Miniprotein binders against Neuralized-like protein 4 (NEURL4). Designs and how they scored, part 10

Target 1, 164 residues: Neuralized-like protein 4 (NEURL4), of Homo sapiens (Human) (q96jn8r1131to1294)
Amino acid sequence: TLEFLENHGKNILLSNGNRTATRVASYNQGIVVINQPLVPQLLVQVRIDFLNRQWTSSLVLGVITCAPERLNFPASACALKRAAWLLRGRGVFHNGLKICEKFGPNLDTCPEGTILGLRLDSSGGLHLHVNGVDQGVAVPDVPQPCHALVDLYGQCEQVTIVNP
Short names: E, the ipSAE of ESMFold2; O, the ipSAE of OpenDDE; V2, 0.75 times the mean of E and O plus 0.25 times the DockQ between their complexes.

## First folded at step 8 (miniprotein)

Design P1 (from M5 with L54F; at its last look DockQ between E and O 0.73; V2 from the best seeds 0.73)
Fold by ESMFold2, look of step 8:
Structure P1 (fold): chain B 164 residues (1-164), chain A 80 residues (1-80)
Amino acid sequence: as target 1 above (164 residues)
Amino acid sequence: SKYRVTIEVEGDPEALKYVARLIRWIAEKLGLKVEIEVKDGKLRITIEGLSEEFAKEMAEYLKLLAEDWGLKVEVKIEES
């Protein structure tokens, strides 16, 4: 079963059998990681449950390629300079470098109820799904094993793991 | 005000292949010209058309990427 790991950002409260993550303070310290590594047949999906429009930026979605159980998470996923492939706004980032200007939707404008999915294809390409629709390959060659990461940043206050 | 980043890397052939493939993909997505060749037994990668600030970011990124893959690396930034 897919769950968020107990190792997470310090402002996160896990609930519903660790399938729901809520940021309970501030605008950051909201990194969560899904407990199973991505494999080609696995689609990991989260639903945006609550947004606080007080903030300008919203969640970051992506993968980490190192073991997540004992990582020391920074305040924000954007500070990860190793082992991180991230979607932020419409940009794609690897280890802090913007590697693509525009891919998929603008995550800063996704409304409550949006279901965001991540999976690997057979070539190691990372695919984004939005409300069940494959947006294509965000990054080409993600090393395995990797784990899905969500940073409940800014607007994003709660997400829940959902089944495809 | 255009800059060039040159990186020379040496090490495991599979790591070299991955790094080269990734850098080509990044250059394509950013609209940058890249040249990858073997020189003096090392893989030489040149990325052109960068601003000074982005050249510094790219150089740091490439150095750390190579080291993370266990490659020996030298990086140079030049005005072109």
Scores: ipSAE 0.606, ipTM 0.832, lowest interface PAE 1.4, mean pLDDT 91
Fold by OpenDDE base, look of step 8:
Structure P1 (fold): chain B 164 residues (1-164), chain A 80 residues (1-80)
Amino acid sequence: as target 1 above (164 residues)
Amino acid sequence: SKYRVTIEVEGDPEALKYVARLIRWIAEKLGLKVEIEVKDGKLRITIEGLSEEFAKEMAEYLKLLAEDWGLKVEVKIEES
């Protein structure tokens, strides 16, 4: 069963069998990691449950290639300088370096109810899915094992892991 | 003026291969000139056409990347 790990950002409250993450304070400190590593053809999906439009930015989605149990979470995923591939807005980032400016839809403008997915293909390519639609390969060769990461940042205050 | 960043790494062959592929891909995505050379068990990668500020950022990125993969790394920044 896919769940969020107990090791998470300090403003996160887990519920619903650790399948729902809620940021209960401020606009940051909201990083969560999914327990099972991504394996080829496994589609991991989260639904945006609630947005607080007081803020401008929204959730960050990506993967980490380090042991999630040992990860010390910064206030934002954007501060990760190691072992992190992130999708923010329309950008693709690796260890804080912006390597692509226009990939897929703008995550900052996804409405409540949007289902975002990550999937590795047989070649190690990381795919973004939006409402079940494959947006293409964001990263062509992701090291394994890797774990899906969600940063409940800015507007995004709650997400839930959903089955395909 | 533009700057170049050069890294020299050594270690596990599979790690070297991955790092080389990754850096090439990044350089291509960023529209930067990249040169990759293998000599004496060392991998040398040179990226050209960076601003001074971006060269520093790239140098730090490359250093940390190499370290994450258990590679011995040296990085230098030069004005082109």
Scores: ipSAE 0.865, ipTM 0.942, lowest interface PAE 0.5, mean pLDDT 95
ESMFold2 (binder alone), look of step 8: mean pLDDT 81; pTM 0.761

Design P2 (from M5 with W69Y; at its last look DockQ between E and O 0.86; V2 from the best seeds 0.00; counts 0 for: pae E 1.6 > 1.5)
Fold by OpenDDE base, look of step 8:
Structure P2 (fold): chain B 164 residues (1-164), chain A 80 residues (1-80)
Amino acid sequence: as target 1 above (164 residues)
Amino acid sequence: SKYRVTIEVEGDPEALKYVARLIRWIAEKLGLKVEIEVKDGKLRITIEGLSEELAKEMAEYLKLLAEDYGLKVEVKIEES
């Protein structure tokens, strides 16, 4: 089953069989990684459970292409300079470099209850899903294996892995 | 004035192919001119039309990228 790895950001508390991640302090140190690697046609989804409006920005969603159990997490996913494809706001980032400015909906404005998904297609394209709707290919050729990453940043204080 | 970033990488052929495709895609997404040349087992990629700030950022990105894929890499920034 899909669950978050025990190797996570310092401010994360896992619950619900490690399917729920809660950031319990500050606005950062909230990175979590899903245990199962993304394989073609596997849709991995998380639901935004709670937002705290005292902060700015929101969750970052993406994938890492390194071994997640060995990863030393920075305070935010934005600081990852290696092996990281990230969706932040409407931007697509690779290893900290902004590649695209306008992709999909603005993740910073997604309300509670929004279900965000990641899926690899047969060509290695990484798709973003929002409430079950395929938003298209964010990255055309992602190396495998890769793992879904969620950074509970800013407003986003809790997410839960949900089944499709 | 604009800047040019040139990288030269060598190593595993499959890694070289992937890096080449990726850099081409990135350059196109950023609206930058890119030239790719393969010679004597080396891959040379030149990206044109960068600001000074973007050139520095790109150079660092490319260096780290190549290293992640086990490639030997050299990077150069030039004013064009």
Scores: ipSAE 0.837, ipTM 0.933, lowest interface PAE 0.5, mean pLDDT 95
Fold by ESMFold2, look of step 8:
Structure P2 (fold): chain B 164 residues (1-164), chain A 80 residues (1-80)
Amino acid sequence: as target 1 above (164 residues)
Amino acid sequence: SKYRVTIEVEGDPEALKYVARLIRWIAEKLGLKVEIEVKDGKLRITIEGLSEELAKEMAEYLKLLAEDYGLKVEVKIEES
């Protein structure tokens, strides 16, 4: 079963059998990782449960390509300078470098109830799904194994893993 | 003004192929010109048309990327 790893940002509380992550303080320290690496048949989906619209920026979504169980997470995913492919706003970032200006929806404006999905295609391409709709290939060649990551940043205070 | 980033990287052939493919994709997405030359165990990549800020970011990114794949790397930034 898909769960968030116990190794997570320090402002996160896990609940609902580790399928729900809540950021309980501040605006950062909210990185969570899914406990199973992505494989082509696996669609990892999270629902945005709660947003605090007083913040301007919202969640970051993506993958890391290093083992997450003992990793020391930074305060925010955008500070990851190694082994990270991230979707933030409309941009795609690899190891801190913006590699694509515009892909998919603006994550900073996704409402509560939005279901965001990540999967690999057979060529190693990383796909974003939004409410069940494939947005296409965000990144063409993600190394495996990779692990789905959500940073409950700013507006985003709670997400829940949901089945496809 | 415009800047150019040049890297020379050497090591495992499969890692070199991946790095070259990735850099070409990035250059396309960012609208940058890229030239890639391959020698015996060395890959020389020149990226042109960068802002000063992007050149600094690109150089740091490429150095870390190469190191993550166990590749030897040398990087330079030149105003062009």
Scores: ipSAE 0.540, ipTM 0.805, lowest interface PAE 1.6, mean pLDDT 90
ESMFold2 (binder alone), look of step 8: mean pLDDT 83; pTM 0.782

Design P3 (from M5 with L65M; at its last look DockQ between E and O 0.81; V2 from the best seeds 0.00; counts 0 for: pae E 1.7 > 1.5)
Fold by ESMFold2, look of step 8:
Structure P3 (fold): chain B 164 residues (1-164), chain A 80 residues (1-80)
Amino acid sequence: as target 1 above (164 residues)
Amino acid sequence: SKYRVTIEVEGDPEALKYVARLIRWIAEKLGLKVEIEVKDGKLRITIEGLSEELAKEMAEYLKLMAEDWGLKVEVKIEES
């Protein structure tokens, strides 16, 4: 059973058995982490439930490769300089460095109802799924264990874990 | 102008292998040339074609990443 960890950004309220995360203030402090590490064959999916278009940027999606239970999260995922592989806008970032300019859709323009998925392939490659469609390998060979991370940043005010 | 970043790393062979593979992948995705050689018992990796800003960011990123893997690292930036 997939849930968001109780250790999360300070502006997050968890509900629906910790399967729904809502950012209840500001535009940041919205980092959440899935409670189970990614393993081969596990597809973690979240649905974008609510967006607030007064902000220009939206959610960040990715993985963290350090233990998340006691981690002190920064205000935004993009400030993570260690153990983070992130998809933001169209870019792929590792520990703050943009390592790929364009991959998959622009996350800043994904509408409400979009289902975003993460899984590892047999080689440790991180795949993004968008509405059930595999976008290919965003990052080869991610260290394990790793946990899926969502930053409810800017426009993104609520996401819910959904089954494949 | 274009810049070159050279790193020399030594330590655990599996960590060296991962770091080399990752740097090669990053260079490919960014359209940068990469050369890898063993020099003085260390792995030497040279990345070329960087802007000055990216060279500074890459150097800091590579230093921190190598240290996280327990590798000894030296990084140099040169105009090329």
Scores: ipSAE 0.544, ipTM 0.796, lowest interface PAE 1.7, mean pLDDT 90
Fold by OpenDDE base, look of step 8:
Structure P3 (fold): chain B 164 residues (1-164), chain A 80 residues (1-80)
Amino acid sequence: as target 1 above (164 residues)
Amino acid sequence: SKYRVTIEVEGDPEALKYVARLIRWIAEKLGLKVEIEVKDGKLRITIEGLSEELAKEMAEYLKLMAEDWGLKVEVKIEES
């Protein structure tokens, strides 16, 4: 089953069989990684459970291409300079470099209850899903194995892995 | 003035192919001119039309990315 790994950001508490991540302090230190690597046709989804409106930005979603159990998490996913493809706001980032400014809906404005998904296609393209709707290919060729990453940042204080 | 970033990498052929595709894609997404050359087992990629700030950022990005792929890498920045 899909779970968050025990190796996570300092402000994260896991619950619900490690399927729910809650950031319990500050606005950062909230990175979590899903245990099973993304494989073609596997849709991995998380639901935004709770937003704290005192902050501005929201969650970052993406994948890492390094061993997750060995990852030393920075305070935010935005600080990852290696092995990281990230979706933030409407932007697509690779290792901190902004590649695209306008992709899909703005993750910073997704309300509670929004279900965000990641899926690799047969060509290695990384797709973003929002409430079950394929938003298209964010990254055309992602190295495998890769793991889904969620940064509970800013407003986003809780997410839960949900089945398709 | 604009700047040019040149990366030269060598190593595993499959890694080189991937890096070439990736950098081309990035350059196209950023609207930058890119030239790719393969010579003597080395891959040379030149990106043109960068600001000074972007050139520095790109240089660092390219270096780290190449290293992650186990490639021997050299990067230089030049004013165009």
Scores: ipSAE 0.824, ipTM 0.928, lowest interface PAE 0.6, mean pLDDT 95
ESMFold2 (binder alone), look of step 8: mean pLDDT 82; pTM 0.776

Design P4 (from M5 with L30M; at its last look DockQ between E and O 0.84; V2 from the best seeds 0.75)
Fold by OpenDDE base, look of step 8:
Structure P4 (fold): chain B 164 residues (1-164), chain A 80 residues (1-80)
Amino acid sequence: as target 1 above (164 residues)
Amino acid sequence: SKYRVTIEVEGDPEALKYVARLIRWIAEKMGLKVEIEVKDGKLRITIEGLSEELAKEMAEYLKLLAEDWGLKVEVKIEES
């Protein structure tokens, strides 16, 4: 089953069989990684459970291409300079470099209850899903194995892995 | 004035192919001019039209990318 790894950001508490991540302090230190690597046709989804409006920005969603159990998490995913493809706001980032400014819906404005998904296609393209709707290919050729990453940042204080 | 970043990488052929495709895609997505050349077993990639700040950022990005893929890399920044 899909779970968040025990190796996570300092402000994260896991619950619900490690399927729910809650950031319990500050606005950062909230990175979590899903245990099973993304494989073609596997849709991995998380639901935004709770937003704290006192902060700006929201969760970052993406994948890492390094061993997750060995990852030393920075305070935010945006600080990852290696092996990281990230979706933030409407932007696509690779290793901290902004590649695209306008992709899909704005993750910073997704309300509670929004279900965000990641899926690799047969060509290695990384797709973003929002409430079951394929938003298209964010990254055309992602190295495998890769793991889904969620940064509970800013407003986003809780997410839960949900089945398709 | 604008700047250019040039990287030269060598190593595993499959890694070189991937890095070349990736950098081309990135440059195109960013609206930057890119030139790719293979010479003497080395891959040379030149990206044009960068601000000074972006050139520095790109140079660092490319260096780390190449290293992650086990490639020997040299990077330089030049004012166009």
Scores: ipSAE 0.872, ipTM 0.946, lowest interface PAE 0.5, mean pLDDT 95
Fold by ESMFold2, look of step 8:
Structure P4 (fold): chain B 164 residues (1-164), chain A 80 residues (1-80)
Amino acid sequence: as target 1 above (164 residues)
Amino acid sequence: SKYRVTIEVEGDPEALKYVARLIRWIAEKMGLKVEIEVKDGKLRITIEGLSEELAKEMAEYLKLLAEDWGLKVEVKIEES
């Protein structure tokens, strides 16, 4: 019973039992966090429901390694300077520092219907899945507990949590 | 020009181990030279080959990272 937390970006409307997040204004203020921490054997998946191709950048996906229930979210996930590992475009970022320029597919070009997944392996490595296919380890040894984060940025106007 | 960032950290041994492991991985992914030494209960990490802009960004990143793990930290940027 994974759900998006009620603490979210200001432009988000939650629906569908808090399993669907819609950005209802502007291009930012769209951060959502999944309510349960990642654990081994848990694959958290979201489907991209709606994109507005007027924008050039799209969603950001990653994890928050601090308690998310009372965080004050910035306008965009990329402004997080603490406790955040993020996948943006093809880049991997930690606390705002770009670590890797090319990992997995370009998130800015993923079409509607794409299912994006995050899980931890037994060593704490963060894996990205795309349409059920493991893209490998994006980030080693992520501190636990951590929670999956999606920033409905730019093109991305709606995502829904889906079961594997 | 090339720049060097030196960080000295001290505190909980488990936090030091994690931070050292993370910084080594980051430097390797970014293609940067890194040296890690343990001297008198302090961990000294030197990263070389940085542009001026990246050195400033790295120094800020490393300081906040260490503080998030409860470590005492000193960071220095030098032209090398």
Scores: ipSAE 0.715, ipTM 0.881, lowest interface PAE 0.9, mean pLDDT 92
ESMFold2 (binder alone), look of step 8: mean pLDDT 83; pTM 0.791
ESMFold2, look of step 9: ipSAE 0.589; ipTM 0.832
ESMFold2 (binder alone), look of step 9: mean pLDDT 83; pTM 0.792
OpenDDE base, look of step 9: ipSAE 0.859; ipTM 0.941

Design P5 (from M5 with I23L; at its last look DockQ between E and O 0.89; V2 from the best seeds 0.76)
Fold by ESMFold2, look of step 8:
Structure P5 (fold): chain B 164 residues (1-164), chain A 80 residues (1-80)
Amino acid sequence: as target 1 above (164 residues)
Amino acid sequence: SKYRVTIEVEGDPEALKYVARLLRWIAEKLGLKVEIEVKDGKLRITIEGLSEELAKEMAEYLKLLAEDWGLKVEVKIEES
């Protein structure tokens, strides 16, 4: 079963059998990683449970391509300069560099209840799903193995892993 | 002013191929001109049309990317 790893951001409390992550302090230190690597046919989905709109930006979604069990996470995913492919707002980032200006919807405007999904296709392309709808290839040819990452940043205070 | 970033990398052929594919994709998405050549066992990549800020970001990004793939790397930034 998919769970968030025990190695996570300092402000995260895991609950619901490690399938729910809540940021319980501040606006950052909210990185969580899914315990199993992405493989074809695996759709990892999280539901946005709670947003606090007082913040200007929201969650970051993506993958890391290094072993997550002992990684020291920075305060926010945007500070990852290695082994990270991230979706933030409408942008796609690799290792801190914005590599695509517009992809999919603006994550900063997704409401509570939105289900966000990540999967790899057979070519290693990373797909974003929004409420079951494939948004296309965000990133071609992601190195494997990789793990799905969610940063409960700013607006986003709680997410839960859901089944497809 | 516009800047160019030149990277020269050497190492495992599969790593070189991946870096080249990735940089062509990035240049396409950012609307940048890229030239990729293989010479003397090195991969030479030149990206043009960059702002000064983006050139600095790109150079650091490329250096770290090459290191992650175990490649020997030299990066330079020039006003063009």
Scores: ipSAE 0.597, ipTM 0.835, lowest interface PAE 1.4, mean pLDDT 90
Fold by OpenDDE base, look of step 8:
Structure P5 (fold): chain B 164 residues (1-164), chain A 80 residues (1-80)
Amino acid sequence: as target 1 above (164 residues)
Amino acid sequence: SKYRVTIEVEGDPEALKYVARLLRWIAEKLGLKVEIEVKDGKLRITIEGLSEELAKEMAEYLKLLAEDWGLKVEVKIEES
């Protein structure tokens, strides 16, 4: 089953069989990684459970291409300079470099209850899903194996892995 | 003025192919001019039309990328 790994950001508490991540302090230190690597046709989804409006920005969603159990998490995913493809706001980032400014809906404005998904296609393209709707290919060729990453940042204080 | 970044990498052929595809895609997305050349087992990629700040950022990005893929890398920034 899909779970968040025990190796996570300092402000994260896991619950619900490690399927729910809650950031319990500050606005950062909230990175979590899903245990199973993304494989073609596997849709991995998380639901935004709770937003705290006292903060700005929201969750970052993406994948890492390094061993997740060995990852030393920075305070935010934005600080990852290696092995990281990230979706933030409407932007697509690779290792901190902004590649695209306008992709899909703005993750910073997704309300509670929004279900965000990641899926690799047969060509290695990384797709973003929002409430079950394929938003298209964010990254055309992602190295495998890769793991889904969620940064509970800013407003986003809780997410839960949900089945398709 | 604009800047040019040139990267020369060598190593595993499959890694070189991936890096080439990736940088072509990045250049297209950023609206930058890119030239890719393979010669003597080395991949040379030149990206042009960058601001000074972006050139520095790109150079660092390229170095780290090459290292992650186990490639020997040299990067040069030039004002054009």
Scores: ipSAE 0.847, ipTM 0.935, lowest interface PAE 0.5, mean pLDDT 95
ESMFold2 (binder alone), look of step 8: mean pLDDT 80; pTM 0.742

## First folded at step 9 (miniprotein)

Design Q1 (from P4 with L64M; at its last look DockQ between E and O 0.94; V2 from the best seeds 0.00; counts 0 for: pae E 1.9 > 1.5)
Fold by ESMFold2, look of step 9:
Structure Q1 (fold): chain B 164 residues (1-164), chain A 80 residues (1-80)
Amino acid sequence: as target 1 above (164 residues)
Amino acid sequence: SKYRVTIEVEGDPEALKYVARLIRWIAEKMGLKVEIEVKDGKLRITIEGLSEELAKEMAEYLKMLAEDWGLKVEVKIEES
């Protein structure tokens, strides 16, 4: 069963059988990783449970392509300069470089209750799903194995893993 | 002013293929002209039309990308 990995950002508290992650302090140190690598048949989905609109930016979604169990996470996913493919705002980033200006919805404006999904297609392309709707290929040919990552940044204070 | 970034990479053929494919995809998404050629067993990739700031960022990114794939890499930024 999908759970958040025990190795996570220092401001995260895991609950609900490690299926819920809450950022309990500050605006950062909120990186969590799903405990199983993505495979083409696996759709990883999280629901945005709580937002604090006091902050301007919101969660970051993506994948890491290195082993997550002993990785030292930075304060923010945006600081990942290696092995990271990230969706932030409406942009797509690889290792810190913005490689696509506009893809899918603006994550900074997604309301509470939004369900965000990540999956790989048969070609290794990374797909974003929003409330069950496939937004298309954000990134082609992502190296495998990779793990889904969520950074509970800024506005985003809690997410829960949900089944499709 | 516009800048050009040139990268020369050498190493494992499969790593070269992946890196070249990725760089072409990125350049396409950013609306930048890219040329890729093979010369003397090295892959030479030239990206043009960059601002100075983006050229510096791209050069750093390309160097790290090549190194992550175990490739020998040289990167040069030129005003064009």
Scores: ipSAE 0.499, ipTM 0.794, lowest interface PAE 1.9, mean pLDDT 90
Fold by OpenDDE base, look of step 9:
Structure Q1 (fold): chain B 164 residues (1-164), chain A 80 residues (1-80)
Amino acid sequence: as target 1 above (164 residues)
Amino acid sequence: SKYRVTIEVEGDPEALKYVARLIRWIAEKMGLKVEIEVKDGKLRITIEGLSEELAKEMAEYLKMLAEDWGLKVEVKIEES
């Protein structure tokens, strides 16, 4: 069963069998990681449950290629300088370096109810899915094992893992 | 003026292959000129067309990337 790990940002409260993450304070320190590594061709999805519109930025979605159980989370995923592929806004980032300016829809403007998915293809390409629609390959060759990461940042205050 | 970043890496062949592919992809994705060659048993990658600030950022990124893959790495930045 897919769950968020107990090792998470300090402002996160897990519920619903650890499938729901809620940021209960401030605008940051809301990183969560899904327990099982991504398996090729398996779609992993989270739903944006609640947004707080007083902020401008929203959640960051991506994968990490280090051991998640021992990861010391920074205040935001953007501060990860190693072993991190991130989607923020419309940008693709690797270890803090912005690689792509425009990819997929703007994550900062996704409304509540949006379902965001990650899927590895047979060649190791990381795909973003939005409401079930494949947005294409964000990263062509992701090292495995890797774990899906969600940073409940800014507007995004709650997400839930959902089945495809 | 534009800047150039050059890295030289050595180590595990499979790691080298991956890093080379990745850096090529990144450079191309960023619209930067990239050259990859093997010289003196080392993999040398040169990225051209960077601003000064981006060159610094790229250099740091490349160094950490190589280190994460257990590679010995040298990086230099020069004005081109």
Scores: ipSAE 0.813, ipTM 0.925, lowest interface PAE 0.5, mean pLDDT 95
ESMFold2 (binder alone), look of step 9: mean pLDDT 82; pTM 0.778

Design Q2 (from P4 with D68N; at its last look DockQ between E and O 0.92; V2 from the best seeds 0.75)
Fold by OpenDDE base, look of step 9:
Formats: C-alpha cells, sequence, structure tokens
Structure Q2 (fold): chain B 164 residues (1-164), chain A 80 residues (1-80)
C-alpha cells in the first residue's frame, strides 16, 4: 500500500493511514516521501486537497534517488542539492539547477482537486500526469530506485495519495 | 561575454557513462553547446554559452553531481 513515510517535514501531520499529509504550520517544512519506490509503468498519484491562497507558490513534485528513511529534510525541496528531480511551477530542476523553463502546466496554479501523477516508463523516463493526462517526459533517465516526493509548500496545505 | 565550464571526471565507467549522458541532455535542454571527449583516461565535458552567474551555478552543480556519483572531478570556469 502506498503511503507517506513517517520521516517527513516537521510541519506535516499524517492521517488517513498515512495517505494524507497536512501542513499544519507556516508555509514550508512540508516535505513528504512515498514509501514505495516507483515501479516502472505504475502510476503514483496525489490529489491537492486544500490550498491557502494567501501564498503565491504551491507544491513541488518530484523524485529522490537517495534513501528516504534517513533523509534530513530542508525547509523546502528547492534546497535539495543532491539526488533530487523536482517540478516546480513550470520548471524542471535537478539538484537545485533549473534545467527546463517550461514543462507541463504550472503547478503553482493547479486548483484543489487536481490529481498529479508520476510514472516511470520502461526506459527510465519520468512522466508527469495531470488529472490522468500524460504531460510527457520530464526527465529522460532517472536512476532507480527512486521515491516520489511532494513538498507541501506555500498554498498547498494538504494532499492525499489516490489510486489511479 | 559568455563563459565556458569544463569538467574532468574519472571513476567507475558506468557512472561516467550516466553522467555524460545526463550532462549532455541538460546542456541541450538549456540550449547550451556541449562537447564531450575522453582524454587521458578522463571524461572531459565542456559547456559553452553561459552567463557568468550561470557558469558559477553550473560549475557547482557539475562538481556536486560528479561527487555524488563517486567520481573524481575537477571543474573550471573561463571566459570564452
Amino acid sequence: as target 1 above (164 residues)
Amino acid sequence: SKYRVTIEVEGDPEALKYVARLIRWIAEKMGLKVEIEVKDGKLRITIEGLSEELAKEMAEYLKLLAENWGLKVEVKIEES
């Protein structure tokens, strides 16, 4: 069963069998990681449950290629300088470096109810799905194993893992 | 003026292959010129067309990337 690991940002409260993550304080320190590594061809999805519109930025979605159980989370995923592929806004980031300016829809403007998915293809390409629609390959060759990461940042105050 | 970043890495062949592919993809994705060559048993990658600030950022990124993959790495920045 997919669920968020107990090792998470300090402002996160897990519920619903650890499938729901809620940021209960401030605008950051809301990183969560899904327990099972991504398996090729399987879609992992989270739903944006609640947004706090007083902020401008929203959640960051991506994968990490290090052991998640021992990861010391920074205040935001953007501060990860190793083993991190992230989608923020419309940008693609690797270890803090912005490598793509425009990819897929703007995550900062996704409304509540949006379902965001990640899927590895047979070649190791990481796909973003938005409401079930494949947005294409964000990263062509992701090392495995890797784990899906969600940073409940800014507007995004709650997400839930949902089945495809 | 534009800047050039050059990295030289050595270590595990499989790691080198991956890093080479990755850096090539990244450079191309960013619209930068990239050259990859093997010289004296080392993998040398040169990225062209960077601003000064981006060159610094790229250098740091590349250095850390190589180190994370257990590679010995040297990086230099020069004005081109």
Scores: ipSAE 0.729, ipTM 0.901, lowest interface PAE 0.6, mean pLDDT 95
Fold by ESMFold2, look of step 9:
Structure Q2 (fold): chain B 164 residues (1-164), chain A 80 residues (1-80)
Amino acid sequence: as target 1 above (164 residues)
Amino acid sequence: SKYRVTIEVEGDPEALKYVARLIRWIAEKMGLKVEIEVKDGKLRITIEGLSEELAKEMAEYLKLLAENWGLKVEVKIEES
């Protein structure tokens, strides 16, 4: 079963059999990672449960390609300068470099109830799904193994892993 | 307003292939011209059309990228 790893951001509380992550303080320190690497047959989906409109920016979604179990996570995912492919707002980032200005929907405006999914295709392309709809390839040829990452940043205070 | 970043890398052939494909994709996605060639037994990749600020950011990014893949790397920034 898919769960968030026990190694996570300092402001995260895990619940619901480690399938729900809540940021319980501040606006950052909210990185969580899914316990299984992505494989072509696996669609990892999270539902946005709670948003706090006090903040302007919202969650970051992506993958990390280094071992996550003992990693010291930074305060925000965008500070990862190694082994991270991230979707933030409408932007695509790799290791801190913004590569693409407009891919898929704006994550900063996704409402509560939105289901966001990540999967690899057979060529190693990373796909974003939004409410079950494939948005296409965000980045090609992602190195494996990689793990799905969610940063409960800003507006985003709770997400839950859901089945496809 | 125009700068060039040159990276010269050597090492494992599979890592070189991946890094070259990735850099080409990134440069094209960002609307930058890229050339890739073999020179002095090393892979030489040149990205053109950068602002000064982006050239500095790109150079740092490329150095770390190559190092993450275990490649020996040299990166240069030049006004073009």
Scores: ipSAE 0.663, ipTM 0.865, lowest interface PAE 1.1, mean pLDDT 91
ESMFold2 (binder alone), look of step 9: mean pLDDT 82; pTM 0.777

